# Designs tried in a protein design chat: VH-VL binders against q8ixk2r445to577. Part 275

Target 1, 133 residues: q8ixk2r445to577
Amino acid sequence: FFGMLQNKGLTDYCFDYNPPDENQIVGHQVILYLCHGMGQNQFFEYTSQKEIRYNTHQPEGCIAVEAGMDTLIMHLCEETAPENQKFILQEDGSLFHEQSKKCVQAARKESSDSFVPLLRDCTNSDHQKWFFK
Short names: E, the ipSAE of ESMFold2; O, the ipSAE of OpenDDE; V2, 0.75 times the mean of E and O plus 0.25 times the DockQ between their complexes.

## First folded at step 12 (VH-VL)

Design t17 (framework fv_retifanlimab; at its last look DockQ between E and O 0.88; V2 from the best seeds 0.86)
Fold by OpenDDE, look of step 12:
Structure t17 (fold): chain C 133 residues (1-133), chain A 121 residues (1-121), chain B 111 residues (1-111)
Amino acid sequence: as target 1 above (133 residues)
Amino acid sequence: QVQLVQSGAEVKKPGASVKVSCKASGYTFTSYWMNWVRQAPGQGLEWIGEIHPSDSETWLDQKFKDRVTITVDKSTSTAYMELSSLRSEDTAVYYCTREGKYYLSYAMDYWGQGTLVTVSS
Amino acid sequence: EIVLTQSPATLSLSPGERATLSCRASQSVSFYDLSYMHWFQQKPGQPPKLLIHDASNRATGVPSRFSGSGSGTDFTLTISSLEPEDFAVYFCQQSYSTPYTFGGGTKVEIK
């Protein structure tokens, strides 16, 4: 699966990554932004290794969850996907993070009108459901 | 103006299939989710599923996952709902309805006139 | 699925009276300050008509006598002064979680 990763519950919002330096793509937080389908900042790929890759140029970035965090941060992809980069996009649309045993949920960023994907306890909310567009 | 025009009433035998159509006009067909909802006589409303016409992304109530197929024909701006293995309890008025966009949510703002499907032996 | 319970099942009133309809969800249907609850009006032989979206916003063309309120699990539809054309069945519906679900309806009938 590849393309825009769109949230079911949060109307017309997609995964978005826009690093300040195109030559240094890791270390920043993945956010949610209105789906626009332009550029590479909303293009993601779900791989057979259960990675969510930010597919622009080499080196490739993979979404990871750092220890003790609930945010999605871009790391470099590895030959073998590390545990903190493994996600299961389930048939019901839920995006499950294997290591934390939590689901990716669209959430409002604190003290902001912007939105971000965060790890939360898995529920039946459409805000935890995603699909590629 | 937005209009949803559905196909005519159907009478079917148990075990048969029915395919209801919904022709949309007055808006960009490929920009809005189309839902199917049914209502048994004298009963409430039951959501069946939805489809986005741009790429046929589909979401169904699991209750219907094995019997319902929702499709679209973009060239004619028509949505279809096919229900197989019909049972008497499938007797209902079936509605197509468009979901309008309202800030961060969708709401069913336009409805077809409904299609009565009667299942009887 | 999220179960919506409407009360009362039937409401008998006279024109000019205030109608208060309740819809209770089995779990919260709110996302921060937004509630994914909608209200519909249905008359015999007609499809439902959207009245209120997102708990408190009147749909286009809906008279000001209709208002919605609530958050979380408890929602209310109010008709400040019933008109003859307002006697119908009213349904609440949540779009917070698929499968989308409707309440059982409240019939507002003339006393």
Scores: ipSAE 0.909, ipTM 0.954, lowest interface PAE 0.5, mean pLDDT 96
Fold by ESMFold2, look of step 12:
Structure t17 (fold): chain C 133 residues (1-133), chain A 121 residues (1-121), chain B 111 residues (1-111)
Amino acid sequence: as target 1 above (133 residues)
Amino acid sequence: QVQLVQSGAEVKKPGASVKVSCKASGYTFTSYWMNWVRQAPGQGLEWIGEIHPSDSETWLDQKFKDRVTITVDKSTSTAYMELSSLRSEDTAVYYCTREGKYYLSYAMDYWGQGTLVTVSS
Amino acid sequence: EIVLTQSPATLSLSPGERATLSCRASQSVSFYDLSYMHWFQQKPGQPPKLLIHDASNRATGVPSRFSGSGSGTDFTLTISSLEPEDFAVYFCQQSYSTPYTFGGGTKVEIK
């Protein structure tokens, strides 16, 4: 699948990656932003290795969650996907992180109207459901 | 002025299929989810599923998943719902309804007039 | 799936009286300060009409005598002073989790 990765529950919110230094794409957090499809920030590929790739930029980035953390951070893709970069997009739309046994949820930052994807205990909420647009 | 105009009533035998149309006007068809909801005579409302016309992304109630096909024709701004292997319990009024966009949510703000489908021997 | 239970099933009142309709969800339909509960009015032979979205927001053109409240699992639709056109069936509906579901309805009828 390739395109914008959209949240089912929130009106027109998509995965977005906007690193502060465009020449250093690793180590920054993925955010949610209004879906617009402009530029490179909102296009991702879901691969047969269960990666979510930011592949409109070289080198390609792969979304990861480091052990014990809940934030989605950009890492470099590897030839064989590491376990912390594997997400299962399930039939019900949930985005399951195998290593942590948790699901990706839209989450509001404290005291703001901004949203980010975070790992949370899996629920049936549409805020944990995702699809490619 | 948003309008959803549905195809006319249908009478079907058990085991047949029915395809209901819903022609949209007065808004950007490809920007809003289109839903299908049914109501058996004298009963409550039952959600069948929805489709986003921009990319045909589709979400269905599991109880209908093997029998329902929801599609769109962007060139005519028309949504379709086809229900196969009809049973008497499928006798209902079928509605199309679009979901408007609200603060961090969607809500079914405009409804078609309904299409009565009667399944009888 | 999320089951919505409306009570009472029938509410018999006179014009000018206050109507209070309840909807209870089998699990929370709230996400932060947002509640994904909606209310519809349906008259015989007509499609449902959106009254309240997101628990408490009146839809366009809906009179101010209609109000919604609640969060979590418990929601209320209030009609402050019933008018003749308000005698109808009212449904709640959740959009927190697909499949979306409706309550069984509350019929508001003339006593």
Scores: ipSAE 0.801, ipTM 0.925, lowest interface PAE 0.9, mean pLDDT 93
ESMFold2 (binder alone), look of step 12: mean pLDDT 94; pTM 0.957

Design t18 (framework fv_retifanlimab; at its last look DockQ between E and O 0.90; V2 from the best seeds 0.84)
Fold by OpenDDE, look of step 12:
Structure t18 (fold): chain C 133 residues (1-133), chain A 121 residues (1-121), chain B 111 residues (1-111)
Amino acid sequence: as target 1 above (133 residues)
Amino acid sequence: QVQLVQSGAEVKKPGASVKVSCKASGYTFTSYWMNWVRQAPGQGLEWIGEIHPSDSETWLDQKFKDRVTITVDKSTSTAYMELSSLRSEDTAVYYCTREGKYYLSYAMDYWGQGTLVTVSS
Amino acid sequence: EIVLTQSPATLSLSPGERATLSCRASQSVSFYDLSYMYWFQQKPGQPPKLLIHDASNRATGVPSRFSGSGSGTDFTLTISSLEPEDFAVYFCQQSYSTPYTFGGGTKVEIK
């Protein structure tokens, strides 16, 4: 699966990554932004290693969850996907993070009108459901 | 103006299939989710599923996953709902309905006139 | 699925009276300050008509006598002063979680 990763519950919002330096793509937080399909900042790939890869030039970035955090941060992809980069996109649309045993949920950023994907306890909310567009 | 025009009433035998059509006009067909909802006589409303015409992304109630197929024909701006293995309890008026965008949510703001499907032996 | 319970099942009133309809969800249908609750009016032989979106916003063309309120699990549709054309069945509906679900309806009938 590849393309825009769109949230079911939050109308027309997609995964978005826009690093300040295109030559230094790791270390920043993945956010949600209106789906626009322009450029590469909304293009992601779900791989057979259960990674969510950010489509860019080498080296490739993979979404990871750092210890003790509930945010999605871009790391470098590894030859063998580390545990903190493994996600299961389930048939019902839920995106499950294996290591934390939590689901990726569209959430409102504190004191902001912006939105971000966060790890939360898994529920039946459409805000925890995603599909590639 | 937005209009959804559905196909005519159907009478089917148990075990048969029915395919209801919904022709949309007055808006960009490929930009809005299309839903199917049914209502048994004298009963409430039951959501069946939805489809996005741009890429046929589909979401179904699991209750219908094995019997319902929702499709679209973009060239004619028409949505279809096919229900197989019909049972008497499938007797209902079937509606197509468009979801308009409202802030961060969708709302079923336009409805077809409904299609009565009667299943009887 | 999220179950929506409407009450009362039937409401008998006269024109000019205030109607208060309740819809209770089995779980919250709110996302921060947004509630994914909708109200529909249905008359015999017609499809449902959208009245309220996002719990408290009147749809286009809906008279001001209709108002929606609530958050979380408890929602209310109010008709401040019933008009003859308002006697119908009213359904609540949630889109917080698929499958989308409707309440059983409240029939507002003339006393």
Scores: ipSAE 0.912, ipTM 0.955, lowest interface PAE 0.5, mean pLDDT 96
Fold by ESMFold2, look of step 12:
Structure t18 (fold): chain C 133 residues (1-133), chain A 121 residues (1-121), chain B 111 residues (1-111)
Amino acid sequence: as target 1 above (133 residues)
Amino acid sequence: QVQLVQSGAEVKKPGASVKVSCKASGYTFTSYWMNWVRQAPGQGLEWIGEIHPSDSETWLDQKFKDRVTITVDKSTSTAYMELSSLRSEDTAVYYCTREGKYYLSYAMDYWGQGTLVTVSS
Amino acid sequence: EIVLTQSPATLSLSPGERATLSCRASQSVSFYDLSYMYWFQQKPGQPPKLLIHDASNRATGVPSRFSGSGSGTDFTLTISSLEPEDFAVYFCQQSYSTPYTFGGGTKVEIK
């Protein structure tokens, strides 16, 4: 799968990666933003290794969740995908993080009107459902 | 003005298939989810599924998964719903309805006139 | 799937009276301060008409006598002063989780 990774529940919101320094893509948080398809911030690839790659830039980034954390952050991709970078996109649209046994959910960042993807206990909410557009 | 015009009433035998059309006008067809909802005589409303015309992304109620096909023709701005292996309990009015875009949500803001499908032995 | 239970099933009132319709969801349909709850009016031989989106926002062209409120699992549609054209069936609907579901309806009829 390749393209914009869109949330079913929020109107036209997609995964977006906008690091402060485009030459240092590691260590920053993935956000949600209105789907627009402009530039390189919203294009991701779901690979046969179950990675979500930000590969419109070199070196390639892979979305990861560090142990005990719930935020999706950018790491460098490795030849063999580490366990914390493996996500299962299920047929019902849920995006399951294998290591933590949790699902990716659209979440409001504190009390702001900004949104981010976070790991949460798996539910049936459309805010935990995703598809490539 | 937004308008959804559906095909005419159908009478079918059990085991047959029916394909209902929904011609959209007055808005950008490829920008909005199109839904199918049915209402059996004297009953409430039942959601069947939806499709986004831009890429044909489709979501279905599992009850219909093996019997329903929802498609679009972008060149004619027309949505279709085909229901196979018809049974008498499939007798209903079938509606197409568009989901308009509202802050962080969608709402079924425009509805077709409905298509009566009657399944009788 | 999320079950929506409407009450009462029938509400018999006269023009000018206040109508209060209830919809209870089997689980929360709220996402932060947003509620994925909708209200529709349906008259015989017609498709449903959207009245309220996001629990409390009137759809375009809907008279101000219609108002919605509630969050979580409990939602209310209020018609402050019934007009003759308001006697109809009213449905609630959720889009929090597919499959989307509708309540069984409340018939508002002339006493």
Scores: ipSAE 0.732, ipTM 0.906, lowest interface PAE 1.4, mean pLDDT 93
ESMFold2 (binder alone), look of step 12: mean pLDDT 93; pTM 0.952

Design t19 (framework fv_retifanlimab; at its last look DockQ between E and O 0.72; V2 from the best seeds 0.79)
Fold by ESMFold2, look of step 12:
Structure t19 (fold): chain C 133 residues (1-133), chain A 121 residues (1-121), chain B 111 residues (1-111)
Amino acid sequence: as target 1 above (133 residues)
Amino acid sequence: QVQLVQSGAEVKKPGASVKVSCKASGYTFTSYWMNWVRQAPGQGLEWIGEIHPSDSETWLDQKFKDRVTITVDKSTSTAYMELSSLRSEDTAVYYCTREGKYYLSYAMDYWGQGTLVTVSS
Amino acid sequence: EIVLTQSPATLSLSPGERATLSCRASQSVSFYDLSHMNWFQQKPGQPPKLLIHDASNRATGVPSRFSGSGSGTDFTLTISSLEPEDFAVYFCQQSYSTPYTFGGGTKVEIK
């Protein structure tokens, strides 16, 4: 799948990656932002290795979750996908992180109207359902 | 002036299919989810599924998954719902309804007039 | 699938009286401070009409005598003073999780 990765529950929110330095794409958090499809910030590819790639930029970035953390951050992709970069986009729309055995949920950034994707215990909420647009 | 105008009543035999249309006007058709909901006599409202006209992204109630197809025609701003392998239990009024966009949510704010589908042997 | 249970099934009242309608969900339908519970009014031969979205927000054109409250699993629709046009069936509906579901309805009828 390729395109914008949209949340089912929030009105028109998509995965967005906007690093402060276009030449240093590693180590920053993926956010949710209103879907617009303009520029490069909202385009991701879901690969056969179960990666979510930010590949409109070289070198390619892959979304990862570091051990013990719940935030989705950008790492460099590797030839063989590391376990912390593997997500299963299931038929019911859930986005399951294999290593942590948790699901990606839209979450409010503390005391704000900003949203980010975070790992949470899997539920049936539409806020844990995603689709490519 | 948002309007959803549905096709006319249908009478069908068990095992047949029915295709109901819903023509939208008065808003940007491709910006809002379109839902299908039915109401059988003696039963409440039952959600069938929804489609986003911009990309045809579709979500269905599992119990209809093998029998229902929801589609759109962007050029005519028309949504369609086709239900196959009809049974007498499918006798109902079928509604199309648009989901409006609200603060961090959606809600079914405009409804078609309904289409009565009668399945009789 | 989230089951919505409405009570009472029938509410027999006179014009001018207060109506209180209950809807209980089989699981929470709240996301932070937003509760994805909606209320609809339906009269015979007509489609449902949106009254309240997200538990407490009146839809456009809905009179102020209609109010909604609740969070989590317990929700209430209140009609502060019934008018003749308010005698109808009222449904709650959750939009928290597909498949979206409706309550069985509360019929508000003239006593």
Scores: ipSAE 0.833, ipTM 0.929, lowest interface PAE 0.7, mean pLDDT 93
Fold by OpenDDE, look of step 12:
Structure t19 (fold): chain C 133 residues (1-133), chain A 121 residues (1-121), chain B 111 residues (1-111)
Amino acid sequence: as target 1 above (133 residues)
Amino acid sequence: QVQLVQSGAEVKKPGASVKVSCKASGYTFTSYWMNWVRQAPGQGLEWIGEIHPSDSETWLDQKFKDRVTITVDKSTSTAYMELSSLRSEDTAVYYCTREGKYYLSYAMDYWGQGTLVTVSS
Amino acid sequence: EIVLTQSPATLSLSPGERATLSCRASQSVSFYDLSHMNWFQQKPGQPPKLLIHDASNRATGVPSRFSGSGSGTDFTLTISSLEPEDFAVYFCQQSYSTPYTFGGGTKVEIK
């Protein structure tokens, strides 16, 4: 699966990553932004290693969850996907993080009108359902 | 103006299939989710599923996953709902409905006139 | 699935009276300050008509006498002063979680 990763519940919002430096793509938080399909900042791939890859250029970035955090941060992909980079896109649309045993949910950023994907307890909310567009 | 025009009433035998059409006009067909909802006589409303015409992304109620197929024809701005292995309890008025966008949410804002499907032996 | 319970099943009133309809969800349908609850009006032989979206927003062309309120699990549709054309069945519907579900409906009938 590849393309825009769109949220079911949050109208027309997609995964978005726009690092300040295109030559240093790791270390920043993945956010949600209106789906536009124009640039590479909304192009993601779900791999057979259960990674969510940000495919702009080499080296490739993979979404990871750091210890004790509920945010999605871009790390470098590795030959063997580390546990904190493994996600299961389930048949019901839920995006499950294996290590934390939590689901990725569209969430409102604190004191803001912006949105981010966060790890939350798994529910039946459409805000926890995703699909590639 | 937005219009959804559905195909005519159907009478089917148990075990048969029915395919209902919904022709959309007055808006960009490929930009909005199309839903299917049914209503048995004198009963409430039951959501069947939805499809996005741009790429045919489909979401179904698990109750219907084995019997319902929702499709679209972008060239004619028409959505279809096919229900197989019909039973008497499938007798209902079937509606197509457009899901409008409201900033952070969706709502079924336009409806077809409905298609009565009668299943009887 | 989220179960929606509407009450009362039937409401008998006269034109000019205030109608209060209740819809209770088996779980919260709110996303922060946004509640994914909608209200529909249906008359015999017609499809449902959207009245209220997101708990409290009137759809286009809906008279001001219709209003929605509530959050979480409890929602209310109010008709401040019933007009003859308002006697119909009213359904609540949640768009928080697929499968989308409807309440059983409240029939507002003339007394």
Scores: ipSAE 0.908, ipTM 0.953, lowest interface PAE 0.5, mean pLDDT 96
ESMFold2 (binder alone), look of step 12: mean pLDDT 94; pTM 0.956
ESMFold2, look of step 15: ipSAE 0.816; ipTM 0.924
ESMFold2 (binder alone), look of step 15: mean pLDDT 93; pTM 0.954
OpenDDE, look of step 15: ipSAE 0.808; ipTM 0.928
OpenDDE, second read of step 15: ipSAE 0.727; ipTM 0.911

Design t2 (framework fv_retifanlimab; at its last look DockQ between E and O 0.68; V2 from the best seeds 0.81)
Fold by OpenDDE, look of step 12:
Structure t2 (fold): chain C 133 residues (1-133), chain A 121 residues (1-121), chain B 111 residues (1-111)
Amino acid sequence: as target 1 above (133 residues)
Amino acid sequence: QVQLVQSGAEVKKPGASVKVSCKASGYTFTSYWMNWVRQAPGQGLEWIGEIHPDDSETWLDQKFKDRVTITVDKSTSTAYMELSSLRSEDTAVYYCTREGKYYLSYAMDYWGQGTLVTVSS
Amino acid sequence: EIVLTQSPATLSLSPGERATLSCRASQSVSWYDISYMNWFQQKPGQPPKLLIHDASNRATGVPSRFSGSGSGTDFTLTISSLEPEDFAVYFCQQSYSTPYTFGGGTKVEIK
């Protein structure tokens, strides 16, 4: 699967990644933004290794969850996907992070009108359901 | 004004298929989700599935995933629900309902008049 | 799926009386300040009619005597003073999680 990764509950919002430097694509947080289909900042791929790859240029970035965190951060993809980069996009649309055993949920950023994907306990909420478009 | 007009009553035998239509008017068809809900005689309401008419994104109750097909015809602003392998327990009034967005959520704000589907041998 | 339990199953009242209907969800249907609970009114031979959306917002054209409240798992529909046309069946419905589900309904009947 590839394209825009859109949230069901938070209508018209998609995964969005826009690093300050296009030559330094790792280390920043993935956010949610209105789906626009323009550019590469909303283009993602779900791979057979259970990675969510940010498709731009080499080296490729893969979404990871760092220890003790609930945010999605861009790391470099590895030849063998590390445990913290493995997600299961289930048939019901839920996006499950294997290592943390939590689901990716559309969430409000504190003290902001912006939104981010965060790891939360799985509740089967439509805000935890995603689909490629 | 918003209107959802459904096709007429159907009588089917077990194992047959039925296709119910829902013609929408009075609003932008491609801007709202269309849901299908049924109600057996004297019973409650059961959600079947929904479709977004713009791109045909569809979500179904797993109970119906193998028997229900929801489609739309944007040119006629019509939604369809086809249910196959009919059983007696499928006897119900089937409703189409528009799901409008309120704040950051949706609500089924307009409903068709309903289509009675009777399954009997 | 989220199970919605409505109580009471039947409510017998007279015109002018206050009606209080309960809907309990098997899990929370709230996301921050939004509660994805809706209320419908249904009369015989008619489709459901939306009364309340997002727990407490009256739909267009709904009289002020109808009000909704609650969050999390417990929700209430209140009819401050019953009118003759208010005797019907009322359903709660959650839009928090697919599959969307409805309560079993509360029949408000005339005493």
Scores: ipSAE 0.857, ipTM 0.937, lowest interface PAE 0.6, mean pLDDT 94
Fold by ESMFold2, look of step 12:
Structure t2 (fold): chain C 133 residues (1-133), chain A 121 residues (1-121), chain B 111 residues (1-111)
Amino acid sequence: as target 1 above (133 residues)
Amino acid sequence: QVQLVQSGAEVKKPGASVKVSCKASGYTFTSYWMNWVRQAPGQGLEWIGEIHPDDSETWLDQKFKDRVTITVDKSTSTAYMELSSLRSEDTAVYYCTREGKYYLSYAMDYWGQGTLVTVSS
Amino acid sequence: EIVLTQSPATLSLSPGERATLSCRASQSVSWYDISYMNWFQQKPGQPPKLLIHDASNRATGVPSRFSGSGSGTDFTLTISSLEPEDFAVYFCQQSYSTPYTFGGGTKVEIK
């Protein structure tokens, strides 16, 4: 799958990656932003190794969650996908992180209009459902 | 002026299929989820599924997954719902309804007039 | 799936009276400060009409006598002073989780 990774529950919100330096794409958090498809910030690839790749630039980035954390952070992709970079996009739209056994949920930063994907216990909420478009 | 105009009533025999159309006007068809909801005579409302016309992304109630196909034709701004292997309990009014966009949510804000499908021997 | 239970099933009232309709969800339908509960009015032979979205927001053109409240699992639709055109069936509906579901309805009837 290649395209924008959209949340089912929120009105037109997609995964977005906007590193402060396009030449240093590692170590920053993935956010949610209004879907627009302009530029490179919202295009991701879901691979056969269960990676979510930010691959419209070189070097390629892969979304990871570090042990004990709940935030989705960009790492460099590796030839064989590390366990913390493996996500299963299931038939029901849930995005399951294998290593942590948690699901990706749209989350609100306190009482703001800023949103991020975070790992949470898996639920049936549409805020944990995702699709490529 | 958002309008959803559905095809006319149909009478079907058990085992047949029915395809209901819903022509949209007065808004950007490809930007809004289109839903299908039915109501058996004298009963409540039952969600069948939805489609996003831009990419044909489709979500269905498991109850209908093996018998329902929801599609769109972007060139005519028309949504379709086809229900196969009809049985008498499928007798209902079938509605199309658009989900409007609100703050961090969607809501079914415009409805078609409904299409009565009667299944009888 | 999320079950919505409406009460009462029937509410028999006169014009000018206050109507209070209840909807209870089998699980929370709230995400942060947003509650994904909608209310519809349906008259015989007509499609449903959206009255309230997200628990408390009146849809465009809906009279101010209609109000919604609640969060989590418990929601209320209030009609402050019934008009003749308000005698109808009212449904709650959750949009928190597919498959979306409707309550069984409350019929508001004259007498």
Scores: ipSAE 0.857, ipTM 0.934, lowest interface PAE 0.6, mean pLDDT 93
ESMFold2 (binder alone), look of step 12: mean pLDDT 94; pTM 0.956

